# VH-VL binders against q0aze0: the designs that were tried, part 404

Target 1, 268 residues: q0aze0
Amino acid sequence: MKIILVNNRFKENTEKKAQEIAGQLSALNVEVIIDNGLDEPYAGTVDFIMVLGGDGTMLRAARRYGQRAIPVLGVNMGTVGFLSNIEINELAEYLPLILREEYSLEARMMLEVAVFQQQSLLTRVFCLNELLLRSNSPRMLSFALEISGQKLEPYRGDGLIVSTTTGSTAYSLSAGGPIADPQLDAFIVTPVASHIINKRPLVVSPEREISLHLLEEREAIIGIDGQIKMDFGAENRVLIKRAPHPLLMVNLKAKPFFTSIDRSLQRQ

## First folded at step 19 (VH-VL)

Design KK41 (framework fv_bermekimab)
Fold by ESMFold2-Fast, scan of step 19:
Structure KK41 (fold): chain C 268 residues (1-268), chain A 123 residues (1-123), chain B 107 residues (1-107)
Amino acid sequence: as target 1 above (268 residues)
Amino acid sequence: QVQLVESGGGVVQPGRSLRLSCTASGFTFSSYGVHWVRQAPGKGLEWVAAISYEGSNEYYAESVKGRFTISRDNSKNILFLQMDSLRLEDTAVYYCAKDRIYYSKAFYGMDVWGQGTLVTFSS
Amino acid sequence: DIQMTQSPSSVSASVGDRVTITCRASQGIKSWLAWYQQKPGKAPKLLIYAASHLQSGVPSRFSGSGSGSDFTLTISSLQPEDFATYYCQQDNYRPLTFGGGTKVEHK
């Protein structure tokens, strides 16, 4: 068995804990690769991915490895989040089940985001939560939203979020989007501070293709999962569709979505 | 330099066929939808047909549907309009035009136009 | 088909005049309207897209407004090079349709 341990070296003591767990796994004849976020993603074949950290670390793991159809387990290191399944102090209890492959999988849709500059592909990124388009100045944006070849009325405002159902509790929620059951496959399109009265979030089929471009030159930014940031101008275009593979999240312990919502809203 | 150049116009007899070509240069032709727009002598503009950037979707004005066929060769940067069963009413200057936005299945305005090619009929 | 009705068919104007051209769609087209300028013997030139957005290189004296079914092109201070025919065109529905044109000519 070969396992990738994904951690965040910038969190206090997480690097030391990752090394400790790697040592324990190696003693059980498990080959371990540590990914602390600084190097390129591991290119070889692996059987399992263990994410040590919070939701942010899970988002990075999903972008790097989510399209490989490999089981991914979120192990919480402190604060309760939406994307972890077990706590670090429970790992020893569940490790035998992991090694025996005695767990279920939940499929979570991902976005495929392609960003272009004057017809040239700048980047193609997969993400679990959302793409955010936002103004990077006090001036509002004017932009076109196209859904499967249909043009909506031009948007005027600070931006737009295109989210998965998993991402419904992230930036989309803060912008007034609905909370969606992650068992549903859908895109959620949420305006950010729209200057058009009653501009509503849209819930659309995950088979739709979504496109965005600016109708006038403005300083804008594209954000992906709150971690990747790119400049966006009138010569840029972004194409969004459902990624070819969902993220396969390991379920070892019942973690009801609605219980997680209640706990997270209590902290806000 | 971004440009479109039409060719293939001329004098034809009613009921005959004619094929127009439009050669693109200075931009990535395969990334844009392209249009044929005509203008009869002394009259206004009339949209005739368009084809998607990948070539899989074609659109026609009702007046030419079933008689005209739009096609493209992305490897050669050429747009075609095959005109069958030509009528006197088809007399016009035919322009090809590029849509503004790349990799779109919708249309956002025509920002680059050729100089046009004239199709007329002999008596 | 969406019918685009353009008015007036012609207008006589002098340099420095404010010229207003209107365009009405037979059905709502959102803001998906373009304006073109055409000089005799030349291909059309895109001036405005998405009802109110100025194409790069087009002078700021040109402006567009409107949404839904009623649209306006304004030339705030007519210059000698602006004597031409102007066309509106909707791209919200297929087939795409043009207005009949407005000729801006010398008095």
Scores: ipSAE 0.822, ipTM 0.922, lowest interface PAE 0.8, mean pLDDT 91

Design KK42 (framework fv_bermekimab)
Fold by ESMFold2-Fast, scan of step 19:
Structure KK42 (fold): chain C 268 residues (1-268), chain A 123 residues (1-123), chain B 107 residues (1-107)
Amino acid sequence: as target 1 above (268 residues)
Amino acid sequence: QVQLVESGGGVVQPGRSLRLSCTASGFTFSSYGVHWVRQAPGKGLEWVAAISYEGSNWYYAESVKGRFTISRDNSKNILFLQMDSLRLEDTAVYYCAKDRIYYSKAFYGMDVWGQGTLVTFSS
Amino acid sequence: DIQMTQSPSSVSASVGDRVTITCRASQGIKSWLAWYQQKPGKAPKLLIYAASHLQSGVPSRFSGSGSGSDFTLTISSLQPEDFATYYCQQDNYRPLTFGGGTKVEHK
């Protein structure tokens, strides 16, 4: 068995904990590769991915490894989130189940995002939560939203979010988007401070292709999962579609989605 | 320099065929949808056909559907219009035009135009 | 097909005049309308796209407005080089359709 252990390079205690866990796994004859985010993603074959940290660390793991169809387990290290399944102090009791492959998998859709500059591909990335287009100045944007070749009325406002159902509880929620059952596959398109009255979030088939470009030059940025940031101008275009593979999330412990959102909303 | 140059126009007999070409230079032709637009002598503009950047989606005005075929060769930067079963009503200057936005299956305005090629009919 | 009705068919104007040209779609086209200028014997030139957005290099005296079915092109102070025929064109529906044109001519 070969396991990638993903931790957050910027969290003070996570590197030490990753080394401790790697030692425990090695003692059980498991080969461990540690990914703290500083190097390129591990290129070899692996059997399992263990993510130590909160939702942010899971988002990075999903971008790096989510397209490989490998089981990914979120292990929470203190901050409660939506993407972890077990707590770090529970890991020892669940390790035998992990090693015997006695768990179920939940598929979570991902976005494939391609950003172009003057027809040249600038970057192609996969993400679990969302792509954000937003103004980077006090001036509002004017931009085109195209869905499978159909043009909507131009958008005027601070920006737009294209989210997965998993991302419905992230930035899309704070921008007024709906909470979506992650068992559903859909794009959620949520405007950010639109100046057009009644510009509502859209729920769109995951088989459609979405594209965005500015209709006039403005200072804007593209954000991906809150972790990648790029300048975006009138020469840029972004193309979004369903990623070829969903993220395969490991379920060792029942974590009902509606109980989780009910708890989170009550504490707001 | 961004430019489009049409060729292949001329004098034809009704019912015959003619193939127009449009050669692109100065931009990445394969990234853009392109159009054919015609203008009869002393008349207004009429959109004829368009083809998506990858060449897999074709669009036609009702007046030419089934008679004209739009195609492209991205390796040679050439747009074609094969015109079959020509009618007197097809007499016009034919322009090719580039759409504004790359990698789109929708259209956003035609920002670069050729000089046009004339199609007329003999008596 | 979407019918684009352009008015007037011609307008006689002098340098310095404010000129307005209107375009009406037979059904709603959102803001997906372009305006072109054509001089005799020349290819059309794009002036405005998405109803109100000025194409790069086009003088600021040209402006567009409208959405849905009714659109206007305005030339705030006509210059000698502006005597031409102007066309609106919708790109919301296929086939794409042009208006009949408005000739801006010398008085």
Scores: ipSAE 0.823, ipTM 0.920, lowest interface PAE 0.7, mean pLDDT 91

Design KK43 (framework fv_bermekimab)
Fold by ESMFold2-Fast, scan of step 19:
Structure KK43 (fold): chain C 268 residues (1-268), chain A 123 residues (1-123), chain B 107 residues (1-107)
Amino acid sequence: as target 1 above (268 residues)
Amino acid sequence: QVQLVESGGGVVQPGRSLRLSCTASGFTFSSYGVHWVRQAPGKGLEWVAAISYEGSNTYYAESVKGRFTISRDNSKNILFLQMDSLRLEDTAVYYCAKGRIYYSKAFYGMDVWGQGTLVTFSS
Amino acid sequence: DIQMTQSPSSVSASVGDRVTITCRASQGIKSWLAWYQQKPGKAPKLLIYAASHLQSGVPSRFSGSGSGSDFTLTISSLQPEDFATYYCQQDNYRPLTFGGGTKVEHK
């Protein structure tokens, strides 16, 4: 058995805990690769991915490994989040089940994002939560949204989010998008501070292809899962579709989605 | 230098066929949808046909549907319009035009146009 | 097919005049309208796309406005090179359709 431990080297205690867990797994004859985010993704075959940290660490793991159809377990290190299944203090209890492959898998859709510059592919990335297009200045953007060849009324505002259902509780929620059951596959298209009143989020089929481009030159950026940032101008175009493979998330214990939402949205 | 250059116009008899060509240079032809637009002498513009960037989707005005066939050869940067069963009403200058946005399945205006090629009929 | 009606068919104007051309669609086309300029014997030139967005290299005296079914092209201060025929064109529905044109002539 070969396991990747994904951690954030720059967060307090995660590197030390990763080393401790790696030692425990090695003692059980498990080969361990540690991915702290600094190097290219491990290119060899692996049986399991254990993510030690918060939702941000899981998003990085999903981008690096999510298309390989490898089980991914989120282990929370004391932060509140939606993408972890167990807490770090529960790992010892669940480790025998992991090693015996006694767990279920939950498939989560991912986005395939292709960014072009003057007809040439600049980059292709996969992500779990969302693509954000936003203004990088006080000036509003004017941009076209195309869904499977159909043009919507031009958007004018600070930007747009194209989200998975898993991403519905991330940036899309902050921008006024709906909360979606992650068991559903759909794109959620949420305007960011639209200058036109009554622009509403859209929920569309995951089989659709979504395209964005600026209608006039503006200083803008594309953000992916809140972790990748790149400049976006009138010469650029972004194409979004459902990724070929979902992220396979490990389910070791029941984590009721709607109960988690209630806790997260509890008002002061 | 971004250019479209048309050829193949001429004098034909009603009911005959004619093939127009449009050669593209100075841009990545295979990335853009392209159009044929015609203009009868002293009249306005009329959209005729379009073809998607990959060539898999074609679109026609009702007046030419079933008689005209648009096609492209991306390896040679050339657009074609095969015109069959020509009628006197097809008399016009035929322009080829580039769609404004690359890798799009929709239309966003036409930003580059050829000089036009004239199609007329003998008595 | 979407019918595009331009008004007026022709307008006589002098250099320095403000010229307004209107275009009406037979049904709603959102903001998906382009404006073209055509000089005699020449191919059309794109001026405006998506109703109000100026094509690169087109002078700022040209502007477009409107959405839905009613659209306007304005030339704020007519120059000698602006005497031409202007066409609107919708690209929201297939087939694409042009207006009948508006000829801007010398007074």
Scores: ipSAE 0.800, ipTM 0.912, lowest interface PAE 1.0, mean pLDDT 91

Design KK44 (framework fv_bermekimab)
Fold by ESMFold2-Fast, scan of step 19:
Structure KK44 (fold): chain C 268 residues (1-268), chain A 123 residues (1-123), chain B 107 residues (1-107)
Amino acid sequence: as target 1 above (268 residues)
Amino acid sequence: QVQLVESGGGVVQPGRSLRLSCTASGFTFSSYGVHWVRQAPGKGLEWVAAISYEGSNKYYAESVKGRFTISRDNSKNILFLQMDSLRLEDTAVYYCAKERIYYSKAFYGMDVWGQGTLVTFSS
Amino acid sequence: DIQMTQSPSSVSASVGDRVTITCRASQGIKSWLAWYQQKPGKAPKLLIYAASHLQSGVPSRFSGSGSGSDFTLTISSLQPEDFATYYCQQDNYRPLTFGGGTKVEHK
């Protein structure tokens, strides 16, 4: 069995715990690869991915490994989040189940984001939460939103979010989007400070292709999961579709989504 | 230098066929939808047909549907219009025109046009 | 098919004049309208797309406005090179349709 242990090198206590867990797994004849985010993703075959940290570390793991159809377990290190399943102090209890592959998987859709410079592909990235288009100056954007060849009225405002259902509780929520059951596959399209009165979030089939381009030159950025940031201008185009594979999240412990939402919102 | 050049126009008899070509240079032809637009002598512009960047989606004006066929060869950067069962009302200068936006399934305006090729009839 | 009606069919103007051309769609086309300029014997040139956005290289004296079904092209101060025929074109629905054209000619 090979396990990738994903941690954040710069977060307190995670590196020490990663080494501790790696030692425990090695004692059980498990090969451990540590990914602290500084090197390229491990390219070999692995059986399981264990993410030590908060939601941000899980987003990085999903970007690096989410398309490989490998089970991913979120292990919380203290900060309450939506993407972890067990607490670090529970890991010893659940290790035997992990090693015997006695767990259920929950599939979470991901976005495939392709950014073009003129007609050439600049980059292709995958993400679990959202793509954000936003102005990088005091001037509002004018941009076109196309859904599977259908053009909507041009948008004027500070930007737009295209989110997965998993991302409905992230930046899309802050921008006024709905809370969505992550068991559903859908795109959520949420405007950011639209100049048009009553411009509402859209919930769109995940089989659709969504594209964005600026109608005039502005200083704008594309943000992905709050972790990747790219300049975006009138010569750029972004195409968003459902990623080929969902992230396979490990369920060892019952953690009902709506109970988690209720707890999170209550704790201001 | 982004350029489109039409060819293949000429004098035809009613009921005959003619094939127009449009050669693209200075841009990645395979990334853009392209159109045929015609203009009868002394008249306005009339959209005729369009083809998606990959060639799988084709669109026609009702006046030409069933008679004209649009196609493209992305390896040669050439757009075609096969015109069958030609009628006197098909007399026009035929322009090819490039979509403004690449890799789009929708139309956003035509930013580059060829010089046109004339199709006319002899009696 | 969407009918695009331009008015006037022609306008006589002098250099320095403000010229306005209107275009009406038979049903709503959002803001998906382009304006083209055509000089005799030449191909059309894109001036404005998405109703109000200037194509790169087009002088700022050209402006577009409107949404839904009523649109206007304005030339704020006519120059000698602006005597031409102008066409509106909707791209919200297939088939794409053009207006009948407006000829801007010398007084």
Scores: ipSAE 0.784, ipTM 0.906, lowest interface PAE 1.0, mean pLDDT 91

Design KK45 (framework fv_bermekimab)
Fold by ESMFold2-Fast, scan of step 19:
Structure KK45 (fold): chain C 268 residues (1-268), chain A 123 residues (1-123), chain B 107 residues (1-107)
Amino acid sequence: as target 1 above (268 residues)
Amino acid sequence: QVQLVESGGGVVQPGRSLRLSCTASGFTFSSYGVHWVRQAPGKGLEWVAAISYEGSNKYYAESVKGRFTISRDNSKNILFLQMDSLRLEDTAVYYCAKDQIYYSKAFYGMDVWGQGTLVTFSS
Amino acid sequence: DIQMTQSPSSVSASVGDRVTITCRASQGIKSWLAWYQQKPGKAPKLLIYAASHLQSGVPSRFSGSGSGSDFTLTISSLQPEDFATYYCQQDNYRPLTFGGGTKVEHK
């Protein structure tokens, strides 16, 4: 059994805890590869991925490993979020179940994002939450949205979010998008500060192909999962489609989505 | 630098066939949708046909549907219009034109045009 | 098919005049309209796309406006090189369709 242990070494005590867990796994004859985000993703064959941290660490793990069809477990290190399944102080209790493969899997769709400059591919990246197009200046953008070759009315505003259902509780929510059950597969297309009256979020089939380009010269950026940032101008184009593989998330204990939503909406 | 050059026009008899060609240079031909647009002497512009960048989607004006066939050879940077069952009303200068946006299955305006090739009928 | 109706069919103007050309679609085409300029014996030149966006290299005296079914091309101060025929063209629906053209000629 080979396990990748994903952490952020710059967070308080997470490196120490990762080393402790790696030692425990090695004592059980499990080979451990530690990924702290500084090096290239591990290229070898792996049986399981354990993510130590909050939602941000899970998003990084999903981009690095999500297309490999390997079970991924989120272990919370004291942060509040949607993407972890167990707490760090519960790991010892659940470790025998992990090693015996006694767990269920939940598939979460991912986006495949291809960014071009003129006709040349600049980058191809996978993400779990969303792609954000936004203005990088006080001036609003004018841009075209195509859905499977069909042109919508041009958008004018600060930008647009193309989100998975998992991402419905991230930036899309802040921009006025719907809360979506992550068991559904769909793209959610949410305008950011549209200057055109009645621009609503759209929920579309995940089999659709979505593309964006600017209709005039503006300073803009593309953001991916809130972690990757790139310049975007009128010579750029982005193509978005369903990624070939979903992220396979490990369920060791029930974590009701609607209970998490209810807590997030509560006043304190 | 970016250029389209039409060829293949000439004088034909009604009912015959003619194949027009349009050679592209100075841009990545295979990335763009391309159009045929015609103009009869002293008349306005009429859109004739278009083909998607990969060649799988073809579109025609009703006046030519079933008689004209658009095709492309991306390896040679050439656009074709096969014109069958030609009629006197097909008399026109035929332009090829490039659509603005790469890797799109929609159309956004024709930014580069050839000089045109004339199709006329004898007697 | 979408019918594009231009008016006027011709306009007589002098250098320095403001010229307005109108285009009406038989049904809504959103903002997906282009404007072209054609000089005698030459291929058309793209001036404006997506109703109001000026093509690179086109002088700022040209402007477009409108959405849905009614569109306008304006030349704010006509120059000698602007005497030409102007065409609107919708690209919201297939087949694509052109207007009949507006000839801007000398008074």
Scores: ipSAE 0.819, ipTM 0.919, lowest interface PAE 0.8, mean pLDDT 91

Design KK46 (framework fv_bermekimab)
Fold by ESMFold2-Fast, scan of step 19:
Order: structure tokens, then C-alpha cells, then sequence
Structure KK46 (fold): chain C 268 residues (1-268), chain A 123 residues (1-123), chain B 107 residues (1-107)
């Protein structure tokens, strides 16, 4: 059995704890690869991915490994989040179930984001929560939203979010989008500070292809899961579609979505 | 230098066929949808047909549907319009035009045009 | 098919004049309208796309406005090179359709 431990080296407690857990797994004849975010993703075959940290660490793990159809377990080491299943102090209790493969999987859709410049592919990235297009200056953007070849009325405002249902509780929520059951597959398209009255969030089929481009030159950025940032101008175009594989999230312990929502909304 | 050059126009007899070609240079032809637009002598512009960048989707004006066929060869950077069952009313200068946005499944405007090729009829 | 009606069919103007051309769609086309300039014997030139966005290289004296069914092209201060025929064209529905044209001619 080969397991990737994903952690954030820049959090003092998480690096030490990751090393401790790696030692424990090694003693059980489990091969361990530690991914602290600095190097390229591990290229070899693995059986399981254990994410040690909060939602941000899970987003990075999903972006790096989510398309490999490998079980991913979120282990919380701090503030309560949406993407962890067990607490770090529960890991010893659940570890035998992990090693026996006695757990269920929840499939979470991901986005495939392709960014072009003058017809040349700049990057292709997979993400769990969302792509954000936003102005990088006080000037509002003017941009086109195309859904499977259908043009909507041009958008004027600070930007737009294209989200998965998992991302419905992240940036999209802050921008006024709906809360979606993560068991549903859909794109949620949420305007950011639209200057056009009556621009509503849209919920669209995950089989559709969404594209964005600026209608005039502006200083803009695209953000992916709040972790990747790229400049975006009138020469750029972004294509968004459902990723080929969902993220396979491990369920060892019941985590009621609506209870998690109530707890998180009380903190805002 | 981005350009489109039409060829294949000429004098034809009613009921016959003619094939127009449009050769693209200076841009990635395979990335853009392209159009045929015609203009009868002394008249306005009339959109005739368009083809998607990959070639799978084709669109026609009602006046030419069933008689004209649009196609493209992305390996040679050439757009075609096969015109069958030609009528006197098809007399026009035929322009090819590139659509504005790359890798789009929609149309946004025609930013590059050829010089046109004249199709006319003998008595 | 969407009918595009331009008015006026022609306008006589002098250099320095403000010229306004209107285009009306038979049904709503959102903001998906382009404006073209055509000089005799030449191919059309794209001036404006998405109703109000100026094409690169087009002088700032040209501007477009409108959405839904009513659209306007304005030339704020007519120059000698602006005497031409102007066409609107919708790209919201297939088939794409052009207006009948507006000839801007010397007064």
C-alpha cells in the first residue's frame, strides 16, 4: 500500500505531525510519500491520499491528484471545514478501516479549466471549488459568457465565478450564489458585483462547456480555488468543462452537510 | 499579415454548379469560424453560410439551404462554398470572412474579409 | 429570421457633423450587434462588436449604443474618409442577418 500525505509545510504543527504519521504508517509496512506543496506532484501510482490540514490543503490535493480516481481522505488539524471527514485525534481509531479499505466514497465533480493566449494553450488546471474572473483595478470589466455556443447578455461588473456544487459554500456563496447539495453535479455561475440590475446566479448542466473572454482591454485576473492566480486580458480566453474524473472523497464518519453549513454560516 | 483571398468566381449558366475557394494566411485558420457573405450589384450585404472552426457545424441562410454546401480543409487553410442549382438571383460578389473569437462555438462579428469574387450569369 | 431595419436609408452630411444611424431588430437580440463600414468597391470593415465595443484600430469618433431591439451608431465629428455605407448585423440568432444599409453622402 502506498499513501500520499498532503500537508502544508508552512504551518508549524502540520509538518511535524505529517512526519509522525508517516513514521506510524511506515511501521505498518505502508509506503509513504509526503507532498508539502513545494515540488511537482508525485508521478507514481498510489493507493490512497491522506490530506492533513484544512480545506485549503484539500483543494491543493484535489488539484494535484483529483483526476487519478484515488480515494482522498481529509483529516482536520484545525478550524472546522467542509472537506475534512475525521479529526486528527481520531486517526488512530480509523486507521485500521483505511488499511482494510472499509469505507465508502463520495464523488465530487471537478472543473477542467483551459486558459489560452492567442490560440495557444497556457495551462490546463483541474479544480474542486471554482474559477474566479475579476477586475484587478477599480474599473469594471466587460466580458462575454458563452454556454455551449449560446451567448448570454454581456456582463458588466467586477467579475464572475464558475463553481462546482462543492464550491457553492466557498467564493460563490460570498458573492451571493446558492448553497448546493454537493451530491448534485452542476455548474453554478455567480456574478461578482454586477453593475447590471437583475444578473442572477445560474445553475447549469455539468455537460455544458462554459467560456469567458473580455470584450475590451482591462486589467483582470483569474483565480482558481483561491490558490492559483493568472493575469487575464483581451488576448486570453478560458474554457471550462466538467473534469473527466470526480474527486473520490473518503467517508469513514457521517458528516451531515446541513449541520456543517449551519456551523459555518454562524461564523460569518 | 492576416488575409483571406477568394477565387473561383466567374460567368456561369443557370442551373449549373460553381465552387468558390477562400485561402487564409497570417493567422491560425483552424481556430476560427468563417463565413460567406454576398452582395448583389447595388444591393446590401446578405449572410450566406458559416462553418465552425473544427468543421462539424454548418449554417445556411434559407435562400441557399439545400443548394449550397460550406466546407473547409484546415490542413490547407482553405474554405469552400459549393454552389449547386445556381439561379440568376445568386448573382453577387461573394466575400469570405473570419469570425472574431478563436475556439468559440458562437459568432461575434467578422473582423477580416477577403476582396470578394464575382459570380454572374451568361445569357 | 430576424429582420434588421436601418434608418435612415441615406443621410447627407458635412465634415464635422454628428451623424446618427439607427438599427432596429424584429425581436430582442441582447447586445449581439455589429456595425460595419463599406466603401464603394471594397470589402466591409468591422467597426463595432457587441453593440458598443470599438474594434482595434477604429477611430474613437465612432461609438455604438443600445441593447435588446434598438441600436445606434454615432460618428461624433464626421471626417472625409467616413463617407461610406454603414451596415448593422445581428449575431444572436441563426441565420445571421444584416440591415439594409445607410449611405452617408456629401451634402
Amino acid sequence: as target 1 above (268 residues)
Amino acid sequence: QVQLVESGGGVVQPGRSLRLSCTASGFTFSSYGVHWVRQAPGKGLEWVAAISYEGSNKYYAESVKGRFTISRDNSKNILFLQMDSLRLEDTAVYYCAKDLIYYSKAFYGMDVWGQGTLVTFSS
Amino acid sequence: DIQMTQSPSSVSASVGDRVTITCRASQGIKSWLAWYQQKPGKAPKLLIYAASHLQSGVPSRFSGSGSGSDFTLTISSLQPEDFATYYCQQDNYRPLTFGGGTKVEHK
Scores: ipSAE 0.819, ipTM 0.914, lowest interface PAE 0.9, mean pLDDT 91

Design KK47 (framework fv_bermekimab)
Fold by ESMFold2-Fast, scan of step 19:
Structure KK47 (fold): chain C 268 residues (1-268), chain A 123 residues (1-123), chain B 107 residues (1-107)
Amino acid sequence: as target 1 above (268 residues)
Amino acid sequence: QVQLVESGGGVVQPGRSLRLSCTASGFTFSSYGVHWVRQAPGKGLEWVAAISYEGSNKYYAESVKGRFTISRDNSKNILFLQMDSLRLEDTAVYYCAKDPIYYSKAFYGMDVWGQGTLVTFSS
Amino acid sequence: DIQMTQSPSSVSASVGDRVTITCRASQGIKSWLAWYQQKPGKAPKLLIYAASHLQSGVPSRFSGSGSGSDFTLTISSLQPEDFATYYCQQDNYRPLTFGGGTKVEHK
């Protein structure tokens, strides 16, 4: 068995803990690759991905490895989030189950984001939560939203979020989007500070293609999962569609989504 | 230098056929939808047909549906309009025009136009 | 088909005048309307897209407004080169349709 351990070297004691866990796994005849975010993603084949950290580390792991159809387990090392399944102090208990492949998988849709400049592809990125288009100056944006070849009324405001259902509790929520059951596959399109009164979020089929472009030159940025940032101008166009593969999240213990929501809304 | 140049117009007899061509240069032709628009002498503009950037989606005005066929050759940067069963009402200058937004299946207007090619009928 | 009605069919104006041209759609087209200028013997030139956005290179004296069914093109101070025919065109529905045109001519 070959396992990738994904961690963030800049978060507390995570690098030391990753080395400790790698040693324990090696003693159990498991080959371990450590990905601390500094280098390119591991290019070889692996059997399992273990993410040590919070939701941010899981988002990075999903972008790097989510399209490979490999089981990914979130192991929480700090503040409880939405994307981890077990706590670090429970890992020893669950390791035998991991090694025997005694777990279920939950599929989470991902976005495929293609950013173009003057008809040339600048980058293609896969993400778990959302793409954000936002103004990077005091001036509001004017932009076109196209859904599967159909044009909506032009948007005027600070921006727009295109989110997965997993991302419904991230930036989309703070912008007024709905909380969605992550078992559903859908795009959630949420305006950011729209100039039009009562501009509503949209929930659309994940089979739709969504595209955005500016109708006039403004300073704007594209944000992906809150971790990648790119400049965006009138010569740019972004195309968003369902990624070819969902992220396969490991479920070792029941972590009901709605219980997590209740905790987050009432306590945190 | 972005340019569209029409050719193939001329004097025809009613009921005959004619094929118009539009050659594109100075931009990535294969990335944009393109249109045919006509204008009868002394009259206004009339949209005739459009084709998507990849060539799979074609759209026609009701007045030409079933008689005209739009097509494109992206390897040669050429747009075509095959006009069958021509009528006196088809007398016009035919312009080709480019949609401004790349890789779109919607239309956003026409930002670049050719100089036009005249189709007319013998007396 | 969406019918686009322009008013007036012609307008007589002098250099320096403010000229207003109106376009009405037979049903709502959101803000998806373009304005074109055509001079005799020439191809049309795009002036305004998405109802109110000025095309690159077009002088700021041209402006567009409106949404839904009623749209206006304004030339704030007419110049000699602005004597031409102007067309509105909707691109919200297929087939695309043009207005009948408004000729701006010398008094």
Scores: ipSAE 0.809, ipTM 0.916, lowest interface PAE 0.8, mean pLDDT 91

